VHH binders against Protein STRICTOSIDINE SYNTHASE-LIKE 2 (SSL2). Designs and how they scored, part 2

Target 1, 353 residues: Protein STRICTOSIDINE SYNTHASE-LIKE 2 (SSL2), of Arabidopsis thaliana (Mouse-ear cress) (q9slg8)
Amino acid sequence: EGPKHGGESMLTVQIPDFRLIPTTGALGPESFVFDFFGDGPYTGLSDGRIVKWLANESRWIDFAVTTSAREGCEGPHEHQRTEHVCGRPLGLAFDKSTGDLYIADAYMGLLKVGPTGGVATQVLPRELNEALRFTNSLDINPRTGVVYFTDSSSVYQRRNYIGAMMSGDKTGRLMKYDNTKQVTTLLSNLAFVNGVALSQNGDYLLVVETAMCRILRYWLNETSVKSQSHDNYEIFAEGLPGFPDNIKRSPRGGFWVGLNTKHSKLTKFAMSNAWLGRAALGLPVDWMKVHSVWARYNGNGMAVRLSEDSGVILEVFEGKNENKWISISEVEEKDGTLWVGSVNTPFAGMYKI

## First folded at step 1 (VHH)

Design b07 (framework vhh_brivekimig_d4)
Fold by ESMFold2-Fast, scan of step 1:
Parts: structure tokens; C-alpha cells; sequence
Structure b07 (fold): chain B 353 residues (1-353), chain A 122 residues (1-122)
């Protein structure tokens, strides 16, 4: 085995100020985005709402919903049981030219809502949306309006994601949707594809492959190609200390990657012995429930900022003792503040650097 | 004010060994993970190794695995890097940092950290 991954550290000596912000009766601020005016962040929640932070009032407002069919969606219950009806918004991105908010919804596919919010609508034709089973992340080229998005599995939905991880599912796809209303598959056969981020100049995409604990670089322009890959992609980073989730450009350079949970000797052993996951799925056990309980008590979320050229770790975010995260899905950096989110927490984190 | 003072560098032949030290002050050392970062002449900074606040977990760059050992003594507020089987490619100015970060040496040097020079002649 390689060296142990570990450490309970902060991002340098310079994180004195932080605040945990409850998300108003729902879980899972997984992704954050700011609008054209720099307002927000906006985030999606477990009950199908997209909410917006009003910094001057220190409160969330309801901005949008995934569907108009809202009966039984909000309020105190296990939202995972109703999210296939209510929606589960994951990835968010604004089209800067129109002000429209695009939403990657785990059950409803690619959605869009106007700049004043309201009820979102499906972007893709019905037959294409029916082919999407677990839409997870997206990013938009601000110059072209092209939407890049991921679908984590064509077999497993979000409520059964542990099945995708344990079975060795490789039905994930990276796709684009352009101004001609066409969907193109850029990469297929991915093992739980997750976060996607466009480079600063629009030359490449970084694509998170969670089940392989790696990040791929997909080159968009031939003249910018640094990869020798036959399929126009290369490994950007691997051997990460945890399972990578979302990826976001840092205004200080490079990319923040949420690591949902850190590796242990047990998880490394399981990854080296793929038959264990397949054998375990044959047992009459609710593995989603088992994982949820395990993660609640043993989870250790972290995030890393990777260099844009080589994927070298530049910074690590990890909480200490009473400030530990059970998981981290995303870090969004804006104006000297890190917004930290997790699909599993009823709060967002706001850290001043 | 956080202060990190590196020492222990020098000139050594290929295959030789050196032990670097980093004396920390101005903060609660035992609360922070620590890292070693190096910058070779004419190149950007490269992360070398990291150690958790308690010392129980360690990480190494692939280029130094099996040759370098990171350790710490929280009672002395000191971080160490034992370097064995040194190669010409290990020639660099070595810095210590709080956390698992190379931020201080990525084009914006923290001048409170002077670094220690390691030269492997060949």
C-alpha cells in the first residue's frame, strides 16, 4: 500500500473567521453560484428548492423550484423518499449573456429558470431528458453559451448511488448542449462522473470521475491540446486523498475540488478488490442506509485546490475537531470567502481567508 | 506573528542523507498539519510531504516516497524531514508551511520563511 492520507488542517494559518449558515429546513447545499451582479450564492436543496443568500439581510430567500408539483415536497420528512417527484437540484450555473440559471437535477435532467426565478422548465427535448438518469454537474462557457454537463449513471439514480459505486458501474457520460439545440456526448463509459469545470480560457474541461478517485482533462481546442490521449483526454490528477465530488475554478488560480470523504485503509482495500462490492450487493442489505450511518459518524470531508497546469495540491481545507465536516461536496471561492457545501449537511459554511 | 525557521540544508553527494528542521513559533503548533515544499532553480514550487497535527498520518510526493520521512515533535514545536538516498533532482530550496499547502511559494513567497538550501552535487 502507498502512504496514508491524513491530516486535520486549515488552509494555511489564515482562517480565523467562519460561520455555519443553516439552510432553512432542508439538506444538501451541494453547489454554489453567484449571479451576474455578484449576488448570492444560490444553492439547491434536498426538497427541490433553489435558494439565494441575501448578505445584507443574513437570510435565504426562495428563488426557484424544480417543478410546480410540490405536494409533500417541503417540511420535516426524509426528502430522499420524495426527491424523484420533487426534484433534487445538484449543479448550478448562470448563462451570463441571458441571466438564466441552469440546473443539473438528479431526477429531472437539465433545467433552466429565468433571472427572476420561479418554476424551472426542462431544457432538452423529452426523449433526451428520458435518457438522463442522474444529471449531476454543469458549467457554461460565458463566451459561447455552451452548457457542459455530466450524467453519473444511466443505470442508478441518486437515491441508489452506492449501488453505482459498489457495482463498478461505468455508464457515466460527459455531454454538451449548444445554441443549435444539439446534445453531443464528449466522453462515455465513465465510473460515476461528477463535477465538471471549464478552464479560464475555455481550452479544456476538468471532469471528476469519483469512483476512480481521479480527475480527467478533456481538451476542447486542437491548438491548445497538450494531451497525447487517443480520446482527447488525459489524467489530470489521481491518487487524491478522498473521493472527489464537485470542482470549481479559484479566482486565485487553479481549481477547488470537494473530497466527499477521505480514504482509509478499508476503502483502499475495497477499491483494490472490486469483487467485494459486487459480492456485497448480493446481500439483502440497504447499503444506502448503511453508508449514511457510517458517513455520519466516520466521515471526514476535505477539499483541495489544485494547480491549473499539473494538478499539484496547492491548498487543503479540512476542519479541526468540532469544526469537522462529515463530507464536502464543493468549495466556491468569491472575494476572499470560501463557501463550503455538502449534500449531507443542513448548513453551508462561510470561511474568510 | 507566525514564524517558521528552516535549517539543516547543505551540500551532499548523491546517495547521501540530510535532516531538515523547521522551528515554529507564534501559533499553537500541535493544532496544525505541516508540510515541506521545495523549489528547484528555475522551476516552480513542488509539494514534498505533509504530516497531520498529531503525527499519525503522513503523505509523500511520488518523487520522494521511500526515501524521505516526515516527522514532528509537538513538545519542541519542530517539524523534521529526513532525506535519504538523495539525488541531483532533489537540489532545491526547502520550505516548511502550515497545513497541506504550497500557497506561500506559488509565486507569492511568505518572506517570514527563509527556506534552507539543499544541493546534491553530481
Amino acid sequence: as target 1 above (353 residues)
Amino acid sequence: EVQLVESGGGVVQPGGSLRLSCAASGFTFSDYAMSWVRQAPGKGPEWVSSISSSGSDTLYADSVKGRFTISRDNSKNTLYLQMNSLRPEDTALYYCATGYTVEYWSGDFDYSSQGTLVTVSS
Scores: ipSAE 0.000, ipTM 0.127, lowest interface PAE 17.7, mean pLDDT 80

Design c01 (framework vhh_7ocj_1)
Fold by ESMFold2-Fast, scan of step 1:
Structure c01 (fold): chain B 353 residues (1-353), chain A 119 residues (1-119)
Amino acid sequence: as target 1 above (353 residues)
Amino acid sequence: QVQLVESGGGLVQAGGSLRLSCAASGSIFSINAMGWYRQAPGKQRELVAAITSGGSTRYGDFVKGRFTISRGNAKNTVYLQMNSLSVEDTAVYYCAAEYDFWSGYTDYWGQGTQVTVSS
C-alpha cells in the first residue's frame, strides 16, 4: 500500500546509519521510556533486568529486576530457557504522578517498581495476575493514572509465541487497570495483540493486532463520534509492509510503529492457511528455533510513522540485515533522537534526526 | 519457584470414587498446564490427565470415561475426579505443572499422594 492521501506521493525508504549501543550481556531492548526528569532511556532485557542509559557516562546501569530470585538468570546461556523464572520485561511506562515504573512482563504479569528502582512487585491481585499468560505492552493516562495493557495470548507464553502465530490463536485481550484496583477487559478475541498507545488528548487507544497485520482504534470517551455511534473500535491501519509490534506516540505528531518482519509471499500464504500451521505444530519440530534461523537470514526490520487521524504512512525507514537489524520492535522519539529496539538484538539503535 | 501440594488420596473399595486436589503456590503465572501422573510399584510414571490454561484436556487411554480433570475458579487448583476405580488404579498420584505439551517439558512435580484400591 502507498500513502492514503488526497495528494498521493511516493515515500522514500530511509536507511539510517544507527549508532549501536550494546546492552551488555543480554538481548532484546524491546521498549524504551524516559523518566519525569527526561533521563534514560530505560529498557527491559532478556534476563529480567531493566537498565537505564546514562548519556553523560555513555553506559547502562542496572535499575530494576523482575524478581529477587536471580541465580541462573544472568550470564552466557539461552535466556529464553530461563525467562519463565527470571522474567522477561517487555512494555514499560512511568506513572508521572508517583514516579513509579510499570512493567508488562511476559511471564510475571503487570509489575511496578518505585522511582529509585530495585525489585519489582506485582500490581494486580493474585487471582487476576494468575489469569495473565503473556503480558506485552502498556501505556498510562497521565491525568487519571489508568493503566492500559495487552495480554497477547491466554494459551501461549512468549517462549512459544510461534505456536500462537501458527495455530491462529485469538485469545488476546486489551485491558485496563484503574484507581479502584479493578481490571476491565475492553477487547477480547484478538490475534496476538501487542503494542498499545494512548492518543495525545487521551481520546482513544491504538492497539496492535500483530497476527492480523493491522492496528485498531478503540475510542475511550463518550464524546467521540465513534463512541456516540455505538461502535467503540475500528480499523485504524492495515496493509502495513510488515508485522507490527510496538506503537509509540511521536512528539512530531502521529505514531511510530516497529515492524518485526517484512511481508513475503511465503508469510502471506502461511497466514491465509491457518490449518497448515496447526498441522505443522503436530510435528516434533522446534518451530521457535526454525523461525529464529529463518529470520536471521531473511528478516528485515522496518518502522513507519503513521498520521494521527487516518493512519497514513508519513515516514518509513529500514534497518538492514547486514547491520544485524533482523527485526524492529519499537521506535521511541525524544528530543530529535530516535531510539530503536528489537527483542532479538544485543544492542539498541540511536539516530539523531 | 512453584510448589504443588496434593490432597484427597487414600484407601477406597473397587467400584468406588475418589477426588484428588492439587494447589499451586508461588510463581503460578509461569504455568501453562497442570495435570496428574501416576506410578505403580515397579512401573514407570504415566500420564493420567492434564488441563491447559485454555481449558483443553488430555487423558490416558486407561482412564478415559472414568476420570475427569477440572480447574478451580482461582485457576491455580486442579481436581481429578476418579470414578469406577479398580485395583489396577492403585498407585502414587503426582500433581505436575507442565510448561508446554509441544515441548514435552515438565517444570514442577508434587510429592505424590497414595491411592489404594482394594477388592
Scores: ipSAE 0.000, ipTM 0.089, lowest interface PAE 24.5, mean pLDDT 81

Design c02 (framework vhh_7ocj_1)
Fold by ESMFold2-Fast, scan of step 1:
Structure c02 (fold): chain B 353 residues (1-353), chain A 120 residues (1-120)
Amino acid sequence: as target 1 above (353 residues)
Amino acid sequence: QVQLVESGGGLVQAGGSLRLSCAASGFTFSDYAMGWYRQAPGKQRELVAAITSGGSTRYGDFVKGRFTISRGNAKNTVYLQMNSLSVEDTAVYYCAADSYDILTGYPDYWGQGTQVTVSS
């Protein structure tokens, strides 16, 4: 007979024995991308650097920086204090036609750098870039060169993201930047929009809405019979086991979703009582520090692979404490290897399937 | 006292249909996501179908198009209509309830399970 009470996983929960790859004196390899030649991964760090992994040498090299104004950016200090000057690169994607690396930077907006690296430059006109406050994730249509990107809040910057979560902020946007050099807002009023991924055929976007613990599907062709509104979007997945962060296509089909932390009784209570968060923000408390302490003792990073058609969970894994994963931001799958990152770890994880 | 009570299981011939019911008590049913999980001997427990408090549904790929989940909030009951049953559907079926996250396999509440046996 089977088990008769709770406590068991619905799927076989994997606990991979990750090879931990320390980053170069900075935190937060939270997103990974491979170039046109299949080299990398490239990842962004807490000090404003983008680094590239050289597998043959088993080491990171510095590839790019968000800004030329680098004084005080590197070295052993709390990088959150300097992110507004040094940049904090989050999302990454290559334009396959040019070889340019596009960067979603939490403070500097949309940036790009050429295929040989160096100092990144601003993509958008100054007035449009100044309207961005918390640029988080991006993906590029390889046929058209259109850049899809998210801005998580127009009120809160990354260093105050707990304020966005606790306040019930709904100023997040999904936008596109196209070959006519125009920015178009596709969706607005999103509650901490985060990851974005283009479908393999380029006919829809999956958009992570972290504060609602759901993923939206936005159809780009407007012929969708599955749209739940005139704006041509629907709920793809909801009620996820943790706070969803980044989303990436799996070459085995479907999408990997990093889950920042598994839900607990406390997080479930907070989500059902949103007024408490708004009231708490009025208190003289550093909620970023409170969250950091809580996450250190209660955090459990997870990832799920969702089916392409229905968003059903196909695979799940947990980092747990023995793997040192308090949170997971992204899973990038490439040639039978999982690359796992977190915004808060001084290492990346590598696991061969 | 919180209780999930499954009914409707049994023996059925391949190609047949069965309807499972799960009667819930001891919590505000309309606020909870509900799901059906199954476990065959020697296999891991897997999600069959889920329905949110708002009525959105999700299915395992192996049952999509054959099974339908629904809920009756006035009766505090979730249902699983199973059509075109195959021998591979033989398992113990568990009702589950969660206030936030039905998909993890660690719901707030589990039923005791009901056996479904499909013969050829």
Scores: ipSAE 0.000, ipTM 0.119, lowest interface PAE 21.2, mean pLDDT 82

Design c03 (framework vhh_7ocj_1)
Fold by ESMFold2-Fast, scan of step 1:
Structure c03 (fold): chain B 353 residues (1-353), chain A 120 residues (1-120)
Amino acid sequence: as target 1 above (353 residues)
Amino acid sequence: QVQLVESGGGLVQAGGSLRLSCAASGSIFSDNVMGWYRQAPGKQRELVAAISSGGSTRYGDFVKGRFTISRGNAKNTVYLQMNSLSVEDTAVYYCAAEGLYDYVWGSDYWGQGTQVTVSS
C-alpha cells in the first residue's frame, strides 16, 4: 500500500538552479523522451510541433507535427485557442521494435511518426479514436510493442480540464493497444488519469490519478497478485504534497513524479468539499481564466522520486525560486541530468545531479 | 563476459567496398540497439549507423546513401555494408550495443575495433 501524508517533512526540499532552455515560439514542453540512440530529448509543444534538442548545437530542431492542416498554428498567439485544430502533443514514447515515435495528443488521440519525423498519422481506427477525448500519457513495452495509454476524461477536453477537476469527473481510462490492433480498457472510472509508466521488467504499470492525488499499481502479469479481474490494482502512493502529473522511471531506481500544483489550504478545503466545485461550475464564470490567474500567483511546481517497491518519497525538489515554476509536469532523468518540463512554461529546465 | 567481436576491416582503394561484421552474445543482441561508430586519429568517436531490435535504422549524415546496416537475429550478427568508400572514411570502426536510455535494461558494450583504411 502507498505511503501516507507527512513523510515528505523528513526530507530536505531542494530548489535547484535549473538551466532554462527556451522552446522558441511555443510553450509547454511537458514530456521528454530520448531516442534509442540516446539523442534528444524530444518534446511536444503548444502549437502541435514535436521538437528535438541537439546538444552539440544547443538548439531545437523541428522533428514532427501532429497534423498537416496547420494554418494559424505557429507564431505568437494564445495557442490554447487553436489546440483543437493544431493538436497538443502531451505524452511521447518510442517503439523500440520500429523506431516509431508514438504521441498521446490531447485532441488527436494516439498518433505515430516514423524515425525520420514528418507528419504524424492516427494509430487507431476512426471509430475507436472518436471514443478518445483527452489522451494524455503513454508507455510502450519495448519487448512486445504493446502501447499503454491514458485518456483523462470522456467528457472534458484539455482546454476545459478545470471542468473535469471541479466536477468530480470519473470517466478516465487506462487502455492497452496491442499487436492484434485491438484496444482493451484495463481500468475505468478514474478521476483525471494522467501519467503511466511501465516497470523495468514489465510486470506492472504505475498510473497517476491526478484528481485523487494518488498513484495506482496495475499488475499486468497473470501470475502476479490478483484478487479478481477488475480488482487487479492497488494504491502505490497517496497523500502526495501536490497534484501528480507525469511519471517516469529513474535509472537510479524508482520513479520521478511531476507535481503540477503544490497543495495549499484552499486546495485541501476544496478536495474535502467536492460539492463546492460542482456548485461553482453552475456560475457564469470562466474557471479556466480564474485558475490561470490563481496559478500564476499561487502555483508552485514540485517533483518527487518514489521508491520502486513501496512508493516512499526518496527525493523532493521545488521549482526555481527567481523564475518560479508555476507547475511541473515531468522529470526525465538521463546520464546524470534531470530534464524538467511544464505544460505552462516557454522553456524546459536542465539540472546536472 | 559479454563480448562484441568485429571483423571485415582492411585496406581498400577509394570507390571500393567493405563489409564489417559484429558478432554479439545472444542476450545483448535480442534486447539492445546495435550500432557502428568510427574514430579517426585526432577526432572524436562518431555514430556511423544503428539498428533497433525490430530493424529500424539510423545513419550519420556523412554516410547516408553509401552505407547499409542490417542484422540477422538468428545468428546474432550486425553487418555494415560500406560502398563508395573515400579516404575520409579511414578510421577504426567500433561495434556497440546500446541500452534503452529510459529503462536501462541493457548495458553499453563496445567491441575492440577494426581498422578501415581507404587509399587514393
Scores: ipSAE 0.000, ipTM 0.213, lowest interface PAE 15.0, mean pLDDT 81

Design c04 (framework vhh_7ocj_1)
Fold by ESMFold2-Fast, scan of step 1:
Structure c04 (fold): chain B 353 residues (1-353), chain A 121 residues (1-121)
Amino acid sequence: as target 1 above (353 residues)
Amino acid sequence: QVQLVESGGGLVQAGGSLRLSCAASGRIFSDYAMGWYRQAPGKQRELVAAITSGGDTRYGDFVKGRFTISRGNAKNTVYLQMNSLSVEDTAVYYCAADTPYFLGSEEYDYWGQGTQVTVSS
């Protein structure tokens, strides 16, 4: 007998030549959605704007803003200095029944705006919204209108997310908001929870736990929402080759996962030794700045498409210097086109399959 | 911690055979998925064969039936047996190692220095 060899399909890494679509005046088209008419994509930017792509005119238009208090928000400055006032929209999803755009804003919580755009408003009552510190991703069940969303940390805000990663913070939560205007916590004690995506048939959520480099599957076919102590979840994928960020269903089946930064020996060592990060946080160093410099020279964004049932990798994209992708936050697939975003780039990527 | 050292390359006539070896040192070898890539002059790097930590194998369509990848976990070595070589197989062959999720990415945790394979007519 000879050595084992398979008849399985070969997995080939793609290195796409993305068309880069500049975002004027702001960074970070992190998440993409299309409206009921298939128009868009819509994306959120570092200055608190949500913009819409007009394919017929090849240009962005301003669609919405997170707040009416806009003084000092736009223009040539470090938007991280003002995002706590101006907003930083991250996750986006349309409620297809109303046409409302729901927004997970890193500082302002869960917001929504009507189908014609304008100034967004807070969805949750003030007291509940004040309990949110780092709202990151969301998805909406089109059958029920239930909004599932993540809050990455109750301790660290987006401006200090490296602190959450380095400290071993586990205060992340997966929550739902329904038509009774109630927020229910589905999972807690998550290590930098990030992307969330509803399955095609609506029977489970995939939940990205960035600091653990894993994806959890939370089953919704329970008779009641249970706390984490009841373990309504399982590990869907782990040991991913980078830090997973956003997760989106593919119309060809499965889920696209953006990988923010590919793992290196240094990042793997740091993840295995949480005491190093905690010790480092005691130093008088701006770790957000250190990370941004390191990522500029060492970062490489990837994206994987995972099988719907088993989390097996079906497809992979790699960003290289030619594409200038130091990270990938999200891949949104629409009609044979991939829209690729990153929290730190002044452009969106477009690639036709 | 992990180093990969390729050996077994060289010059062969078309129709000949070579066996490449990749010796891994450092970490527990069985924790890693391993693969062979090649890069021909003027061409992009491409996956030749891969073997997961569990022993499952994958091959590029252009080498199926001619090449075989195998592991000797006790010796921390992966092998690529290359039969029925053609001029088109001329390339630098690289060994690569990564976590259990072997994606076929060019950016593995560890790469060997490469070994030259030249097939003459």
Scores: ipSAE 0.000, ipTM 0.123, lowest interface PAE 19.7, mean pLDDT 80

Design c05 (framework vhh_7ocj_1)
Fold by ESMFold2-Fast, scan of step 1:
Structure c05 (fold): chain B 353 residues (1-353), chain A 120 residues (1-120)
Amino acid sequence: as target 1 above (353 residues)
Amino acid sequence: QVQLVESGGGLVQAGGSLRLSCAASGSIFSEYAMGWYRQAPGKQRELVAAIYSGGSTRYGDFVKGRFTISRGNAKNTVYLQMNSLSVEDTAVYYCATDWSGLYEFGPDYWGQGTQVTVSS
């Protein structure tokens, strides 16, 4: 497959008829992974659970929890009020050599759980983990076991992410954790850094900078320790039609990027006038609640598949049909099926290509 | 509020070159991407090239390294240098601008279009 070329029309926006799969009692299947047997997907939820889909039984099973301190975590309440105690798992990746599931948790930092599930444990020493405030996404190099992960803000927690967006916060970081038990900061001063994905050959990372509506390519020294070209970064894609969230390799080539919400004239105006957001934060208004209400009526999730080399859009879809997707966080493609998730929905989407 | 004015189109022989220019005026943010689409007779518009506020560029596969997009210092003018033109490049060329990067599914603002005709 590839991009549309001379004589063809502009790229067609697809509107897939997704099968909706309820997540049973919690919101926000934001990231999906499959284990080394090809089973799953596994996803993290608003109440601190990680669940696994059993296709033969058409149901989710509980696989893991972020913490053993579960009082008040599950049940009919706004989970964002308790997620700082219960955990909020966002990014997921398996270490295929051990079978361990690594978890980027918005409040608890970098966690892992064994291949049979259970209670996750913190990966990083306390001092390093306390320096994390909003851990969001991760990917693992299968050759080296190095874990690459993002921390979206050192100022704002996930519960107040609108504050990070409105204030023009630039405290986001891309980091790595390796087998020497060291954390190294690879990039800093990022504006709400979010998704991260390793290239197929391990030569570079694609790093999503949500508040700048762009994706950076960070070159790694893993292909040659003598090459200086692997020590720097460049803009891979910019001016995306929505706020990019998670990024995942496509088995058909390139990368799927969830676009949390499509740009509107209002969001374009706000982003061009950063002082307005800062001024608004001084008002006695719950902007998270205002945004939630606005997004319910105006939000429109999109996703794009970008080419591997140049970041050209190869495919695009909007999450419209029987139920509007107010946002899309991730697209995970597995065996001809797209699994689509959002931090804001009580369901996952499934679409067979 | 945004107005886009194109110039530089015309008739050219196969293998020749043309340089298109587009000047933007009105309420345009410096962060807006600028670029070019084209529409051949009986076909829908397709992205030719785009340039972003950070200097990144995007090209349609069909230009095969023949076209180069550039932006003036004031960031309100965009140029398309078209080399090694073929009959298949015959189309109306539209200048466009958008906050969201001029991907193939639609810009916010369009120019009036300028005809490029390549003969052999």
Scores: ipSAE 0.000, ipTM 0.372, lowest interface PAE 12.1, mean pLDDT 82

Design c06 (framework vhh_7ocj_1)
Fold by ESMFold2-Fast, scan of step 1:
Structure c06 (fold): chain B 353 residues (1-353), chain A 121 residues (1-121)
Amino acid sequence: as target 1 above (353 residues)
Amino acid sequence: QVQLVESGGGLVQAGGSLRLSCAASGFTFDDYAMGWYRQAPGKQRELVAAITSGGSTRYGDFVKGRFTISRGNAKNTVYLQMNSLSVEDTAVYYCAAVEDYGFWPTSYDYWGQGTQVTVSS
């Protein structure tokens, strides 16, 4: 029997029994990364900290912070009220040549901290960092040191991301920062661009366009037919069963994609009629709070693993246990273990496959 | 009450043809994507063919060019026309339904009881 394509064979939806790892009283371990010794994972939290998991001690340690100005950042409160001063680290990647951790921070732009941690610093000149409003995800080419990163909106900040989704905002950008210390925009006019992942060989980037529920392939290799066209990108995957968030290579091949919200008739209707969202934004309603309440009762977090070549779904799971996974932002696979995160949970999930 | 009732299965010789039907009731058929799956003894259940509410179709690699899926919305029925049958097509064939959200289904909400197709040499 030959191999089957994912979408052409019935897939068994897995419901893993996750070990839940509380994140020291802060929310939102959205992204995970391991250092070049294989230690970690490291993750960013709602209060501006980056923490590191010590598996031998089953505990988190504080590794880095986005800023030294931390008054009012710590302790139990709505961190969304303070994240514009405390930072909100989202995407993470190590530069394997230096050991530096690069951080995509939703308010502070592209940051970097050395291998021993501490207070992060801005990578880009002030004027370029000020042009970044919602830096979300990044990946680093280990052969070239080039940093690829996304900025989800030039209009909306993370504390009002529902406004970006409801308004039909298309100001998202995919950018690179290279060895000449220059920033280049690779793609613009993206509808809430989110996750970005480099292919194993460095030939292309997969770029998540959350508001369009699709993933684009941007070709970096000039031998590619697509890199020679007017459109240097193509649709890699579309028609996903939920809103895609972060994307990460699987060591078993392909890419894991976290899906924040499973589609419903309501979300499909809203996506087809952008005027409804724009009209709703004119109402005196806190849509961030409305969405938080809606997600608590209607959220269903899931994740898919996509084929490297065609973007066909190879594997799928849902977080149904104890109704604690109302969304999934990322799946990081390391040495037979899945680390699962969400922007809105006070824990990370761990599952041994 | 949702019901999917398969019919048209049976015994056929290699090279022959069969037409399966699945009669649906208990939901708004026009809003649903429909699929045919099959399962042979000792094997995983696999997609044979799928059709969206709008009429777009998808097929499994082993049946492409031989099988055709279609739907009759007026009769709330989905069909599978199977041509050039081989012994390897022997399986229980299941009808499946899920509400169409504009994406190719990765899971189905409703399933029929199945109909046996046996292809002899």
Scores: ipSAE 0.000, ipTM 0.130, lowest interface PAE 19.4, mean pLDDT 82

Design c07 (framework vhh_7ocj_1)
Fold by ESMFold2-Fast, scan of step 1:
Structure c07 (fold): chain B 353 residues (1-353), chain A 121 residues (1-121)
Amino acid sequence: as target 1 above (353 residues)
Amino acid sequence: QVQLVESGGGLVQAGGSLRLSCAASGSIFSIDAMGWYRQAPGKQRELVAAITSGGSTRYGDFVKGRFTISRGNAKNTVYLQMNSLSVEDTAVYYCAAPSEYLDYFGGYDYWGQGTQVTVSS
């Protein structure tokens, strides 16, 4: 049957060939990266490990850990209770020239580990790294080695991210760490800033602002005719059908954006009435628990591939039937395969296109 | 723009050795890695060896312990020392270098013309 069969849109990708790959013992392969030799993917997990997929052996190997203090980190328990000690690696990117893996860790800040793996170390001086509260995503310019990264909130940590979204928090920042070993804030006052991706030519960054359901384009090229805003940015995409999470350049052009959950009538109403979230936070309710229960019942993960010039939706990815994703954090495309991840699943998805 | 020039291929008897050389030119930017691939008739192209500017190496499964990749004093020169050659090593060998900005995953986009290596028993 055609792409409309079963209520699917004409833009929806029909993927008949896929595997779900368990991440034994831990949740949340929410970001994927391949090394210079095309090996991997590498992904971060809820217990502070970074693991590497060996395709020839069809298994994960342990590659790195966020910290040497590993007591109580692995094994069967609620990892969210220990992630502030064990680390929670989110964003990953390789420095192509050195082979170093850079890690955006939700609690440990900006980390890196050498090409043979092991225990990661903090990139920034301790004082600067401790000023990071919720480091989320990063990308590296392969020509300059400049690391661009996001910190989602200076008030809320990952363990209370629903609080950041409900409160209307706007303390998110886009920053860079350069070859002079300096940190520069490029954008501030962002509402739950999340994914960041460098353009193919290094002329701009796309920056995901999850709480506003939009993507910003920040121009790095000072000769650009589009550098007209006060903060050198413009809206690249808005009115997305869900809450955007991670963003990755597609080798077929454009960018894949994970939409954590698709909009419902309820979420659209809440976004139109910002006071609702602030009022609700005044109640003695564990909103993280409420959200977890609601998401298991009503969650619908999705991803879109946006054109690089205009941000128009070119493709839509959704799971079907029993393979429906409750949430999607990222889609990473490599050699005709879509690697699909979520911060909340005990598996990664591998779809052949 | 990068051009890769290969040399050192030829006919050799099983158990013999060959050394391939590859020189890159035409780019105003440093090449951060170079490698060798091979393709035998009816087979897929496969990685033989790769080396980064920092000296990190990667080898294909069937050549480990027999082949050695190294860089010359110039950043854009790479060598492949092939020892204990077998008939199964017969292939066209290609020098490769990555293109900037095309693939954050480290794919190879610049290729040499290919150098034939034939191993007879």
Scores: ipSAE 0.010, ipTM 0.432, lowest interface PAE 9.8, mean pLDDT 82

